# Designs tried in a protein design chat: VH-VL binders against q8ixk2r445to577. Part 182

Target 1, 133 residues: q8ixk2r445to577
Amino acid sequence: FFGMLQNKGLTDYCFDYNPPDENQIVGHQVILYLCHGMGQNQFFEYTSQKEIRYNTHQPEGCIAVEAGMDTLIMHLCEETAPENQKFILQEDGSLFHEQSKKCVQAARKESSDSFVPLLRDCTNSDHQKWFFK
Below, E stands for the ipSAE of ESMFold2; O stands for the ipSAE of OpenDDE; V2 stands for 0.75 times the mean of E and O plus 0.25 times the DockQ between their complexes.

## First folded at step 8 (VH-VL)

Design q76 (framework fv_recaticimab; at its last look DockQ between E and O 0.76; V2 from the best seeds 0.00; counts 0 for: pae E 2.9 > 2)
Fold by ESMFold2, look of step 9:
Structure q76 (fold): chain C 133 residues (1-133), chain A 120 residues (1-120), chain B 112 residues (1-112)
Amino acid sequence: as target 1 above (133 residues)
Amino acid sequence: QVQLVQSGAEVKKPGASVKVSCKASGYTFTGYWMHWVRQAPGQGLEWMGYISPNSGGTKYHQNFQDRVTMTRDTSISTAYMELSRLRSDDTAVYYCARVRYSGSYPFDYWGQGTTVTVSS
Amino acid sequence: DIVMSQSPSSLSASVGDRVTITCQSSQSVLYNYNNKNYLAWYQQKPGKSPKLLIYWASTRESGVPDRFSGSGSGTDFTLTISSLQPEDFATYYCQQYYSTRTFGQGTKLEIK
């Protein structure tokens, strides 16, 4: 799969990555932003290694969750995907993080009007459902 | 056997444009990124940018951002670099070079280079 | 940009000599999560394209003779040729590929 990764419950919001320095992509948080398809910040690839890859960048960025954290941050992709970079996109649209056994949920960031994807206990909420467009 | 074959030498006047091609063979074109690097006479190597053959997405070094366009045609496994508003200091050999899609590798194969001469 | 500085700019040596070329980056190119340095060395002979010698600072590319070795971490890196051969007289470049790609200015290795 390749394209914009949309949330079902938070309508018209997509995964977005906009690091402060476009040349140094490691370690910043993935956000949710209105889907627009302009530029390259909203294009992701779901790979056969179960990576969510920021696919228009070299070196390649892959979404990860560090141990004990609930935020999705950008790491470099590796030839063999590290376990913290593996997500299962289920048939029902849930996005499951294998290592933590939690699901990606659209959430409002405290003290702002911004939205972010976070790991949460898996539920049937539409805010935990994702699809490529 | 991997091969990157570039178009022939070009002579241009200041203000013109040049478009260099790089035809890939011996590997899956969409499995590798294509980068462009130039080398002015007697000088070192200067990275210009890259294109994803998968998506066509590009990133250009800021020194070239307003003058360079990189494209590709996946049906003929060919990447292109076009540099506009040429100046005499754009005289250089222009190389294409590939990077495997994942693993953040260096350039493992280079084209033979295309000499572009800009003179009045 | 991460600036790469090579030293020396040129040197003269004899067949059989051991030579060392250094490269310094303005920012660390060590990726802490996999402990790899995103640094490569290339060899370029006159009229030819560069040839990859070493990547990840110390990993030799297939077909590169054992006399070539790389070392260093973070910001300081070294290419060593343990016993020069006639075919080793060339220009050598370091390159970082952690954040975009930038090259050192080159080191020309000449026959004494």
Scores: ipSAE 0.456, ipTM 0.819, lowest interface PAE 2.9, mean pLDDT 91
Fold by ESMFold2-Fast, scan of step 8:
Structure q76 (fold): chain C 133 residues (1-133), chain A 120 residues (1-120), chain B 112 residues (1-112)
Amino acid sequence: as target 1 above (133 residues)
Amino acid sequence: QVQLVQSGAEVKKPGASVKVSCKASGYTFTGYWMHWVRQAPGQGLEWMGYISPNSGGTKYHQNFQDRVTMTRDTSISTAYMELSRLRSDDTAVYYCARVRYSGSYPFDYWGQGTTVTVSS
Amino acid sequence: DIVMSQSPSSLSASVGDRVTITCQSSQSVLYNYNNKNYLAWYQQKPGKSPKLLIYWASTRESGVPDRFSGSGSGTDFTLTISSLQPEDFATYYCQQYYSTRTFGQGTKLEIK
């Protein structure tokens, strides 16, 4: 699976990674932004190692969640995916972060009109349902 | 077993374009990134950009962004680098080099190089 | 971009000598989550393409003689040739692959 990773509940929003320096992709938060259909900063790949790769950059970026955090940040991909970079895309569209036992949810960023994906307790909400477009 | 074979030497006039090819064999072409690096006579290595043979996505160094185009043809496992509006200081050996897709790695295999001479 | 600086720019040595070449990066190339340094060393002989010698700062590429060794972490790296052989006279480049790709300016190793 590859493409733009869109939210079912927050219609028209896609995973987006737009670091301040496109040559240094590590350490910044993954955001949600209006789906523009052009790929680029919204083009992700779901791999057989259960990674969500930022598919237009080299070295390859892989979405990760650091211990004790609920935000998704960009890390470097590794030959063997570490546990904090593994997400299970389930049949119902939920994106389950195996290490934390939580699901990725579309949420509004506090003190902002921006949206971000966050780890939350798993529910059947459409805000926790994702699909590749 | 792994080989990157580049096209032959080119002599061009200022203002012309040159297109260098790099044919891959001995591995899955779409499983590796292809980068381009040049070297002017007596000088060091200068990174120009890369292409993903799988997606066709490209990124160019800012020094080349307005003049370089990188493409690929997966049916013949070949990558291309075209540099336009050539200047005398574009005289260099141009190399293709591959990078492993499954992680961040150095250039493990290089083409033999293509000499491009720009003279009036 | 990360700037790579090599020292010295040239070095004269004799067969059998121990040679060291230094490389500094303008920012750390150590990835804290896997503790790997995204740094490589290449050898280039006149008229030939570069050849990968060392990656992850200290891992020798297959087929590279054990007289070549790499060390260092973060921003300071060293390539050592423990007992120089005639075929080792070449230009050596360090390269970071942490953020895009940038090379040092090269160190030309010449016969004394």
Scores: ipSAE 0.509, ipTM 0.834, lowest interface PAE 2.5, mean pLDDT 90
Fold by OpenDDE, look of step 9:
Parts: sequence; C-alpha cells; structure tokens
Structure q76 (fold): chain C 133 residues (1-133), chain A 120 residues (1-120), chain B 112 residues (1-112)
Amino acid sequence: as target 1 above (133 residues)
Amino acid sequence: QVQLVQSGAEVKKPGASVKVSCKASGYTFTGYWMHWVRQAPGQGLEWMGYISPNSGGTKYHQNFQDRVTMTRDTSISTAYMELSRLRSDDTAVYYCARVRYSGSYPFDYWGQGTTVTVSS
Amino acid sequence: DIVMSQSPSSLSASVGDRVTITCQSSQSVLYNYNNKNYLAWYQQKPGKSPKLLIYWASTRESGVPDRFSGSGSGTDFTLTISSLQPEDFATYYCQQYYSTRTFGQGTKLEIK
C-alpha cells in the first residue's frame, strides 16, 4: 500500500512530513495536514516489513516511536526494521504499533490548531481508522 | 545476475542536450533507487541526483538544477538522465548506480559508464 | 552538504607495503539510533566503474580480500591495505550516504 495515508474520523487529513532541512530528514514529528496530494510531503508506503516509509527522499525515512513517547518521529529506515518501527495496518483500518501495543489516533495538538497522529489505547473510533488513497 | 547497461558514447555541441539511458536487469527495477554520478577526465566522482523507480520522485544536486532531468520507464526497467544546455565542462563519463536496499545504502552496482564529449 | 576530505591525494607504494588512506567528513555520519557510520569506500581502476569495497565504515563487501579493512567513527575514517598487491594500484574514494551522497576527492595509489 502506498500514497496518502488518510484518517477516517478526521476527514480530509493525511499523514504529512515536512522536515525543516530536506537534506536531514530524521528527528522530527509526523503531523496531520489537509490531504492535497501535491508534492512529496504526503507520500507514504506500508511495506512487507510493517514499516511506514517516507520514501520520497534518499535516505528513506521510516516512522518510529521512541521509548516513553506517544508521538511519531521520523527515523532512518534499516535493512531489518527495528521493533519501534513496526506497525500493523488492520483490515478494519486500525493502525497498531506492535511494541507499545497502542493504536495511532488522529488528535489535536495541545494549544494549537494543528493535528498530529498519537499513540492511544486502541478503540473503535474512526479517528483510529486509516486508509491509503 | 544484476546488470546496468548504459547507452553509447555521445558527442555534442555546446548548447545541445544529451540523454543517457540505463537499462537494469537481474532484479526488480522498482525495488531500488537509482542514482547518477559523473566523472570529468582525470577528476573525481560527482553525485548528480537520484530517482525513485516506483514513484518517479527525484532530487538533483544544486549544481545541476534547471539543467538535469531524470526519468524512468518501469515497463522496460530503464532509467534516463538528460542534461541540457551543455558546456565544455560537462565533458565526462556518466554513471548510473543502484542503491543496495531500500533506505540508505551504498552503491553496489554501477553501469559501465557513458562518455559524453562536449566540444565546438 | 557534507564535505568529504581525503588524505593524501596521491601516494606511491610498493608491493607488500601497508597503506593507509584517511577520510574526514565535515559533520558526523554516525546515526545515533543504530550506531552505524554511513560511510563507504570504493576502488576504481582506469577505464572502469567504481567498485564497492567497504560500507558501514568497516564491513567488507562480498568478494573483497581480507587485506582491505575500514575503521573509524563519527567524522574520521581510515581505509587500510595490510599488504599491497599488484592489482590494488587504483584510485580510492570515500563516500558518505548519511545525507544525500558526497564523495571525497579521491586518492590515487601508484606503484613506486
């Protein structure tokens, strides 16, 4: 699966990554932004290694969850996907993070009008449903 | 076995354009990124840019911005590099090079190189 | 861009000699999360394409003789040929693949 990763509950919002330095793509947080399909910021791929790759740049980035965090951060992809980069995109649309045993939820960023994907306890909320478009 | 076979030598006049091809075989073309590197006579290796075979996304070194265009045809597993507004200092051997795996890895396979000569 | 600087630009040696080439990056190419150095070494002979020798700073590519070794971390790296053979006379390049791609200027190894 590849393309825009769109949220069901938060209508018209997609995974978005725009690093301040395009030559250094790691270490920043993945956000949600209106789906526009323009440019490279919203192109992701779900791989057979259970990675969510930001594969518009070299080196390629893979979404990871750092220890003790609930945010999605961009790391470098590796030959063998590390445990903190493994996700399961379920048939019901839920995006499950294996290591934390939590689900990715579209949420409002505190004290901001912006939105971000966050790890939360798994529910049947449409805000935890995702699909590629 | 993995092979990258490039098009033949080119002789061009200043101001002209050249398009070099790189045909891949022995592996799944869309599974690996392709880069282009050139080498002027007696000089070192110079990275030009890359293309994603599956998405077609590209990035060019700033020194070639507005002059280079990288494309690919997945149906025939071929990458292309076109350089326009040629100058004498564009005289070089041009290589296509494959990245080993998805992610960030070195170049494990190279084309044989294409000599481009720019002269009046 | 990360700038790669090799030393020396050229050197002469004899068969059997121990040869050392250094490469310095303008910024670290060590990735903190996996502790790997995104640094490679290539060998190029006249009229031929470059050949991968070392990657991850110290891992030999398949088929590369044991006499070739890579070391270093962060910003300083070294390629060593323990006992130079006749077929080793060539030009060597370091390359970082941590951020895009950049090469050192090369080191030409000639027979004394």
Scores: ipSAE 0.627, ipTM 0.892, lowest interface PAE 0.9, mean pLDDT 94
ESMFold2 (binder alone), look of step 9: mean pLDDT 92; pTM 0.942

Design q77 (framework fv_recaticimab)
Fold by ESMFold2-Fast, scan of step 8:
Structure q77 (fold): chain C 133 residues (1-133), chain A 120 residues (1-120), chain B 112 residues (1-112)
Amino acid sequence: as target 1 above (133 residues)
Amino acid sequence: QVQLVQSGAEVKKPGASVKVSCKASGYTFTGYFMHWVRQAPGQGLEWMGYISPNSGGTKYHQNFQDRVTMTRDTSISTAYMELSRLRSDDTAVYYCARVRYSGSYPFDYWGQGTTVTVSS
Amino acid sequence: DIVMSQSPSSLSASVGDRVTITCQSSQSVLYNYNNKNYLAWYQQKPGKSPKLLIYWASTRESGVPDRFSGSGSGTDFTLTISSLQPEDFATYYCQQYYSTRTFGQGTKLEIK
C-alpha cells in the first residue's frame, strides 16, 4: 500500500511529517493533519518488512516508536527493520506495534489543539483504524 | 544470479509512446525498488523515477512527471516504464536498476538497457 | 537538485599508473545521524550498463578489485585506481543518493 494513511474515526486526518530541516530528517514527531491530497508530507508506503516509509526525501525515513515513549518519530530506515519500526497493518485496519503489543491511535496532543498518532492499548475503536487513500 | 532483462530496441516517431519492460529474476521482486535511468547518446546518466513493486507507489522526477508512467506486474516480476509524447531529444538508452528497500542505497544491479530512437 | 561536478572530464593514462578522479557536490551528502556519505561510484564501458564500484563513499562493492578505493566526506570525494589494468579503461560516474539521485558528468579514462 502506498498513499495517504488516513484515520477511520478522525476521518479528515492523515499521517503527516514536515521536518523543520531537510538535512536532519530524524527525531521529530509524526503528526496528524488535514488530508489535502497534495504535497509529499502525507505520502507513505507500507512495506513487506512491516515498515511505514516516508519516501519524499532521501535518505528514506521510517516511522519508529520513540524509546520509552508512546510517540511515533521519524528515524532512518535500517537494512533490517528493527522491532521499533515494525507495524502490522491488520485486515480490520488496526496498526499493531508488535514489540509493545499496542495499537496506533489518533489522539489529541495534551499541550496543544493538534492531533498525533500515539500507542495505546488495542481497542475496536475507529480511532485505531487506518487505511491508505 | 540476480538478473534484470529489458525489452528490445524501439524506433518511434515524434508524438508516439514507448513502453519498456524490465523482467527481474534471482531475488524477491517485491523487496527492492525499481528505478529508471536514461542516457542520451554521448551524454551522462539522468534519473527518471522509481516504482515500489510491493505497493505500486511511484515517484517521478519533475522533468518527466507529465509524460512518464511506471507500473509493474508482480505475477511475472516485471516492471514497465512508458514515456508518451516522444520528442527527438528522448532518443536514449533506457535502463532499469534496482535499489534496496531498507533505505537510501545506490543502484547495485542494472538491466542491459533498451535503445529508444525517436526520428521522423 | 544536488549538482554533481566531476574532474577531469577525460584523462589519458598507461597500464600500471595511479589514477585519481574527483567529484564535488553542491551541498553536503553526509547524513550526520548515521555518519554516512550518500555517494557512489560507477564504471561504464561502451555499450554496457553502469557497474557499481563504491558506495557510502568508501565501501567497495562485492567482487570489485582492491585497486579501486573511494575517499572523502561532505562535498569532496575521490575515486583512486592504484595500478591501472587494461580492463579499467572506461567512463566513471559519481552519484549522490542523499536527495533524489543525481550523477556527475562522467570522467572518460583513455589509454595513452
Scores: ipSAE 0.007, ipTM 0.593, lowest interface PAE 10.5, mean pLDDT 85

Design q8 (framework fv_recaticimab)
Fold by ESMFold2-Fast, scan of step 8:
Structure q8 (fold): chain C 133 residues (1-133), chain A 120 residues (1-120), chain B 112 residues (1-112)
Amino acid sequence: as target 1 above (133 residues)
Amino acid sequence: QVQLVQSGAEVKKPGASVKVSCKASGYTFTGYYMHWVRQAPGQGLEWMGYISPNSGGTKYHQNFQDRVTMTRDTSISTAYMELSRLRSDDTAVYYCARVRYSSSYPFDYWGQGTTVTVSS
Amino acid sequence: DIVMSQSPSSLSASVGDRVTITCQSSQSVLYNYNNKNYLAWYQQKPGKSPKLLIYWASTRESGVPDRFSGSGSGTDFTLTISSLQPEDFATYYCQQYYSTRTFGQGTKLEIK
């Protein structure tokens, strides 16, 4: 699976990575933004190692969640995927983060129109369901 | 055994385009990124960009973004690099080199190089 | 881009000599999450493709003789050839693969 990773509940929004420095892609938060259909900063790949890769930069980034945190951040991909970079994309579209035992949910940041993916207790909410388009 | 075999030398006039091929064998073509690196006579190595043979996704260095196109054909395990609007300073040896999909790795295998000469 | 600077640009040496080449990056290539330096060294003989010698700053590629060693961390790196052999006369390049990919300008190792 590769393409734009879109939310079923927040239907116009896709995973998006837009780091402020093009020469330093690591360490910034993954956001949700209006799906534009152009790929680029919204182009991701789900791998056999259960990684969500950002392939439009070199070296390739892999989405991770640090222990005790609920935000998704960009790390460098490694030869053997560390546990904090492993997400199970389930048949119902949920993204289960194995290390934390939580699911990725589309959430509104504070009181703004800004949206981000966050780890939350797993529910059957459409805001926790994702698909590649 | 892993091999990357490139197309033969080319002589082009300024303003023309050149398309270099890189045929992979001895490994799963879609499991590795293919990068392109060039070297002008007497000069160092310059990274141009890469393609994912699996997805077709590309990333080009800013210096080449307006003139380079990288493609691949998975049915024949071949990657291509096309450079347009050639100038005399594009005279160089062009290399393909593979990178593991599983991590950010250095270039472990290189093609033999394709000499491109741009002259009037 | 991360700029890579090598020193010297050329050096002359004799078979059996110990040779040292240095490489500096304009910013750190040490990745804090895994403590690895994203730095490689390549050997290029005249008319041939570059050959990977060392990666992760100090790990020798399979089949590379143990007279080749790499050291350093962050921004300062060294390639050492402990006892120069006739086949070692070549140009050597350092390369970072931390953010995009950039090469040093090369060090040409010539017969004295």
Scores: ipSAE 0.260, ipTM 0.777, lowest interface PAE 4.1, mean pLDDT 88

Design q9 (framework fv_recaticimab)
Fold by ESMFold2-Fast, scan of step 8:
Structure q9 (fold): chain C 133 residues (1-133), chain A 120 residues (1-120), chain B 112 residues (1-112)
Amino acid sequence: as target 1 above (133 residues)
Amino acid sequence: QVQLVQSGAEVKKPGASVKVSCKASGYTFTGYYMHWVRQAPGQGLEWMGYISPNSGGTKYHQNFQDRVTMTRDTSISTAYMELSRLRSDDTAVYYCARVRYSGTYPFDYWGQGTTVTVSS
Amino acid sequence: DIVMSQSPSSLSASVGDRVTITCQSSQSVLYNYNNKNYLAWYQQKPGKSPKLLIYWASTRESGVPDRFSGSGSGTDFTLTISSLQPEDFATYYCQQYYSTRTFGQGTKLEIK
């Protein structure tokens, strides 16, 4: 699977990675933004190692969640995916983060009109359901 | 055995376009990125960009974004790099080189190179 | 982009010599989460394509003779050839793959 990773509940929003410096992609938070259908900064690939890869830029970025955090941030991809970079995309559209045992949910960023993907306890909410477009 | 075989030398006039091919064999074509690197006479190596044969996704270095197009044909395991509006300073050897999908890696196999000469 | 600088630009040596080539990056290429340096070394002979020698700063690529070794961390790296052989006369390039991909300007190793 590859393409724009869109939310079922927050229907107009896609995973988006827009770092301040396009040549330094590590360490910034993944956001949600209006789906534009053009790939680019919204193009992601789900790999056989259970990674969500941002591969249209070098170095190859892989979404990770650091210990104790609930935000998704960009890390470098590794030969063997570390546990914090592994997500199970389930048949129901849930995106399950194996290390934390939590699901990725579309949520409002605190004190903002912006949206971000965050780790939350797994539910059957459409805000936790994702699909590639 | 892994092989990357590139098309033959080209001589072009300024303003023309050139399209270089890179045919892969001996491995799963869609399991590796294909990058393009050039080398002007007596100069070092300059990264131009890459394509994912699996997804078709591309990313070009800013110096080439307005003139380069990278494509691939998975049915014949071949990647292409087209450079338009050629200038004399585009005279170089152009290489394709592969990078594995799993992790972040350097270039492990290179094509033999295609010499492109741009002269009036 | 991260700028890579090699020293020397050229070096004359004899078969059997120990040679050392240095490479410096304008910013660290050490990734703190896995403690790996995203630095590679290539060998290029006249008229031929580059060949990968070393990656992760010190890991030899399969088939590369053990006389080639890499060391260093962060911003300062070295490639050492412990006992130079006739087939080693070539140009050597360092490359970072931490933030985009950039190469050093090359070090030409010539017969003395």
Scores: ipSAE 0.392, ipTM 0.805, lowest interface PAE 3.2, mean pLDDT 89

Design s50 (framework fv_retifanlimab)
Fold by OpenDDE, second read of step 9:
Formats: C-alpha cells, structure tokens, sequence
Structure s50 (fold): chain C 133 residues (1-133), chain A 121 residues (1-121), chain B 111 residues (1-111)
C-alpha cells in the first residue's frame, strides 16, 4: 500500500511529514494535515516489513515510536525493521503498533488547533482507522 | 437544497442481484461520505456501508462484504448499491444517506426517499 | 460492533407530557469532548430524520423541545412537551466506529 494515509474519523486529514531539511529527514514528528496530495509530504508506503516508509527522500525514513513516547517520529529505515518501527495495518483499518500494543489515533495536539497521530489504547474508534488514498 | 433521489422499487427472486441508485444534488458530491442503510418491514435500521465519492474508498459491514458492492459515478453525482445472491431476508427499504459535516464530526443529515426491494419466490 | 440498546421499546404518553428516551452503548462512543451519538425521528413511510447530532446538538430546523444529553455509554433524548406530530419512532445511532449501528428504536405513541 502506498499514497496518502488518511484517517477515517478525522475526515480529510492525512499523515504529513515536512522535514526542515530534505537532506536531514529524521528526528521530527509526523503530523496530520488536510489531504492535498501535493508534493511529497503526504506520500507514504506500507511495506512487507510492516514499516510506514517515507521514501520520497534518500535515505529513506521510517516512522518509529521512541521509548516512552506516544508520538510518531521519523527515523532512518534499517535493513531489518526494528521493533519500534513495526505497524500492522489491520483489515478493519486500525493501525496497530506492535511494540507498544497501541493503536495510532488521530488526535488534537494539546493546546493547539493542529492534529497529530498518537499512540492510544485501541478502542475501535474511526479515529484509529486509516486507509491509503 | 440538498436532495437524494433513489431509484424505484424492485422485485427480485432469490439468488438474483439488485442495484439501487441514489442521485445527489444541491451539494458537492465528492466532498461527503454516502452511506447505505436498510430497514426490513417493521424492523430497525441496519447500516450496510459507506463510500467516499472522491476516491471510492469504501467501508462495509462484514455481514455484507461478500454480497454488496457500493460504487459512485462522479459525472452524474450518483451512488449505487448492488446486492447479490438475494435472500428473502434482504427484503427491505434501502436508503442512501449523506454524512453532513458538523463541527468536528459528521452525521447522516440527508436521506433518500428509500427504495423497496422485495425478494420472493 | 457497538450495540445500542434503547429503552423503553414503547412509550405511551399524552400530548404535553415529557418524553425521556434512553440509549445505551456497549462501549463508550465519546472521543475527547465529542460524543458520537445521533438521534433520528422516523414516521411511517418516511426516511429517518436527523434530530440530534453529537449527543446534544439539534439539527437544523429541529424544535427546541427536543434535547439530547449524555456521554460515554448512556444517552438520553428528551422531548419536553410532546406535540401531536412528535408521535413517531426514535432511533439512536453511533458514528464512533464502523460498522455504524442503530438502536432498536423507541416508539412514542399516543396514550
């Protein structure tokens, strides 16, 4: 699967990553933004290694969850996907993070009008359901 | 004004297929999810599925995954629901309904007039 | 799926009386400060009509005598003073999770 990763519950919002330097793509948080399909900021790939890959830049980035965190951060992809980069896109649309055993949820950023994907307990909410567009 | 106009009543035999249409007008068709809901005579409402007309992203109740196909024709602002392998228990009024946008949520704010599908030997 | 249970199944009242309809969800349908519960009114031979969205917001054109309340798993539709045209079937519906589900309905009939 590849393309825009859009949320069901938070309609019209997609995964978005806009690194400040296209040559230094890691270390920043993935956010949600209105789906526009312009440029490369909203293009992701779900791989057979269960990665959510940001492959519009080299080296390729993979979404990871750092220890103790609930945010999605871009890391470099590795030959063998590390545990913190493994996600299961379930048939029901839920995006499950294997290591934390939590679901990716479209959430409002605290004290902000912006939105971000966060790890939360799985609730079957449509805000935890995703699809590629 | 928003309007959803559905196709006419259908009478089918078991094992046949039926395709119900829903023509939308009065709003941007590709900007709102379109649901299909049915109601057997004297019974409650049962959600079948939903489609987003912009890209035809579709979500179905698992009960219908093998028998229901929801499609859209953007050029005519029409949504379709096709149900195959019809059974007597599929006899119902079938509704299309749009999800309107409200604050940060959505609700089925406009409904078609309904299409009666009767399945009998 | 989320199961919605409405009670009572039938409510017999007279015009002018207060109607209280309940809808219970098998799990929470609230997300942050929004409860994804909607209420519909249906009259014979007509499609459902949206009355309340997000638990407590009246849809456009809905009289003020209709009100919704609740969060989590328990929701209530209240008709403060029944009008003759209010005798109908009322359904709750959750939009928290697909598959969307409806309650079994409460028939408000004239006593």
Amino acid sequence: as target 1 above (133 residues)
Amino acid sequence: QVQLVQSGAEVKKPGASVKVSCKASGYTFTSYWMNWVRQAPGQGLEWIGVIHPSDSETWLDQKFKDRVTITVDKSTSTAYMELSSLRSEDTAVYYCTREGKYYSSYAMDYWGQGTLVTVSS
Amino acid sequence: EIVLTQSPATLSLSPGERATLSCRASQSVSYYDISYMNWFQQKPGQPPKLLIHDASNRATGVPSRFSGSGSGTDFTLTISSLEPEDFAVYFCQQSYSTPYTFGGGTKVEIK
Scores: ipSAE 0.690, ipTM 0.906, lowest interface PAE 0.8, mean pLDDT 94
Fold by ESMFold2-Fast, scan of step 8:
Structure s50 (fold): chain C 133 residues (1-133), chain A 121 residues (1-121), chain B 111 residues (1-111)
Amino acid sequence: as target 1 above (133 residues)
Amino acid sequence: QVQLVQSGAEVKKPGASVKVSCKASGYTFTSYWMNWVRQAPGQGLEWIGVIHPSDSETWLDQKFKDRVTITVDKSTSTAYMELSSLRSEDTAVYYCTREGKYYSSYAMDYWGQGTLVTVSS
Amino acid sequence: EIVLTQSPATLSLSPGERATLSCRASQSVSYYDISYMNWFQQKPGQPPKLLIHDASNRATGVPSRFSGSGSGTDFTLTISSLEPEDFAVYFCQQSYSTPYTFGGGTKVEIK
């Protein structure tokens, strides 16, 4: 799968990654932003290793969650996907993060009017359902 | 001028299947979710499922998963709902309805005229 | 699934009177400041018509006498002064989680 990763419950919002500096792709939080349909900063690839890859800028990044955290951040991809970079896209649209045993949910960004994907206990909420467009 | 035009009334026997069509016009068909909702005579509304015509992504109510199939034909801007293994309690008016877009949500803003499906022996 | 309970089942009023319709959800259908509750009007032989989306936003062309309010689990549809064309059945519907669900409806009838 590849394309724009859109939320079922927050239906106009897509995964978005726009690092402030093209040379510093790692360490910044993945956000949700209005889907524009142009790919670029909203274009992601779901791989056979269960990675969510971002390759609009170099070097290529892989979405990860650090132990004990709930935010999705951009890390460098590894030859063998580590547990913290594995997201299982389920048939019901949930993105299950293997290391934490939690699901990705669209959520409010602290101190902001914007939204971000965060790890939460798995539920049947449409805010935890994602699809590629 | 958004329009959703559904196929005509059907009379079926128990155990048969029915396929209802919904032809959309007046907007970009592939840009909006299309829902299916039914209403038994004199009763309330029951959601069946929804499809996005751009990629055929579907979400269904669990109680219909084994009997309902929702599809689209992009070339004709038509959505279809097929319900199999019909029972008398499936007698209802079936509606297609589009989800209109708002800043942070969607809502069913335009509805087809409805298709009466009668299941009788 | 989220269960929506509408009350009263029937509301008998005269033209000019204020109508207040309640919808209660079995769990919260709000996400911060957004409440995924919609209201529809249905007349005999017709499909439902969207009145209110996201708890309080009036749909295009809907008269100002219709207003929605509430958050979390408790929602209200108010018709400030009933017109003859307002006597109909009203349904609430949540779009917070699939399956989408509807309330049982409130029939607003002429007294």
Scores: ipSAE 0.212, ipTM 0.783, lowest interface PAE 4.8, mean pLDDT 90

Design s51 (framework fv_retifanlimab)
Fold by ESMFold2-Fast, scan of step 8:
Structure s51 (fold): chain C 133 residues (1-133), chain A 121 residues (1-121), chain B 111 residues (1-111)
Amino acid sequence: as target 1 above (133 residues)
Amino acid sequence: QVQLVQSGAEVKKPGASVKVSCKASGYTFTSYWMNWVRQAPGQGLEWIGVIHPSDSETWLDQKFKDRVTITVDKSTSTAYMELSSLRSEDTAVYYCTREGKYYASYAMDYWGQGTLVTVSS
Amino acid sequence: EIVLTQSPATLSLSPGERATLSCRASQSVSYYDISYMNWFQQKPGQPPKLLIHDASNRATGVPSRFSGSGSGTDFTLTISSLEPEDFAVYFCQQSYSTPYTFGGGTKVEIK
């Protein structure tokens, strides 16, 4: 499925990716921003390979978490999804990152980034529940 | 109606610890962030930290990280703030305050009545 | 941390007059065209009361004489015509990033 990936606990916020240079799509952090319903930088696709794809720019980007990190970063999609790009969207809305065994949580950042998705130990918190709108 | 009721005033000696409670009612306790803010006599407001009661996710001001512990008891809808190694400059009214959810952000919409903590020898 | 500077420290006015309070941030508190600046009113012996959230939106039950404006680093709270109950201390507060910070306050007092 596809659409805006919205947080159940932080109800007005969606996954958002707005790279500063559209000619360099990868390497930047995915953020959370107010859901605007227009798609664009908030439009993501959840694939059969368990990828979260960003198709607004070319080449296509896939969300990944690098080893030892807790931030979600945009990488290039590959023909066969690598383990660091696989997220299991569970029945309860949890978004489980298979390689790290952690869940994606809507969280505050101490820096100027107000809200971002981060990997955290899995809990039954609404801040870890996501759905496509 | 939303209500936050805090524990009573405390008088402590330097070096002691104090634990302030904040009992919430009138809303779903586990759905809102709870902040702690203090105000020294005649001075401004100082943010201490925030906790989400659903999972105990906590963010603290760096100034307080070594001395403050924020916790919750979901069964009683109560938040706690414990401050250790008390100094005279910790004398202040301590407030718990809920973050309401608004169109663009969160804002501290309901406040407890405040707990005066006096640190004196 | 983001430092908020309020001016003036004290504003002496009579009922019926217009009050204009300023709050300046050491860095922008706007993100994607939304400004994370809130205003609170505090009376002696009472906790702060939320007046304005997100720079310009009145909180529930706040009279229309209160208005907020601004973006980036410069913000203003305006009380169009002071009522006796409006003589209080006003604080700005940013929720752009943690740690959350407050301005030093502006005391609106009777002349």
Scores: ipSAE 0.014, ipTM 0.662, lowest interface PAE 7.7, mean pLDDT 87

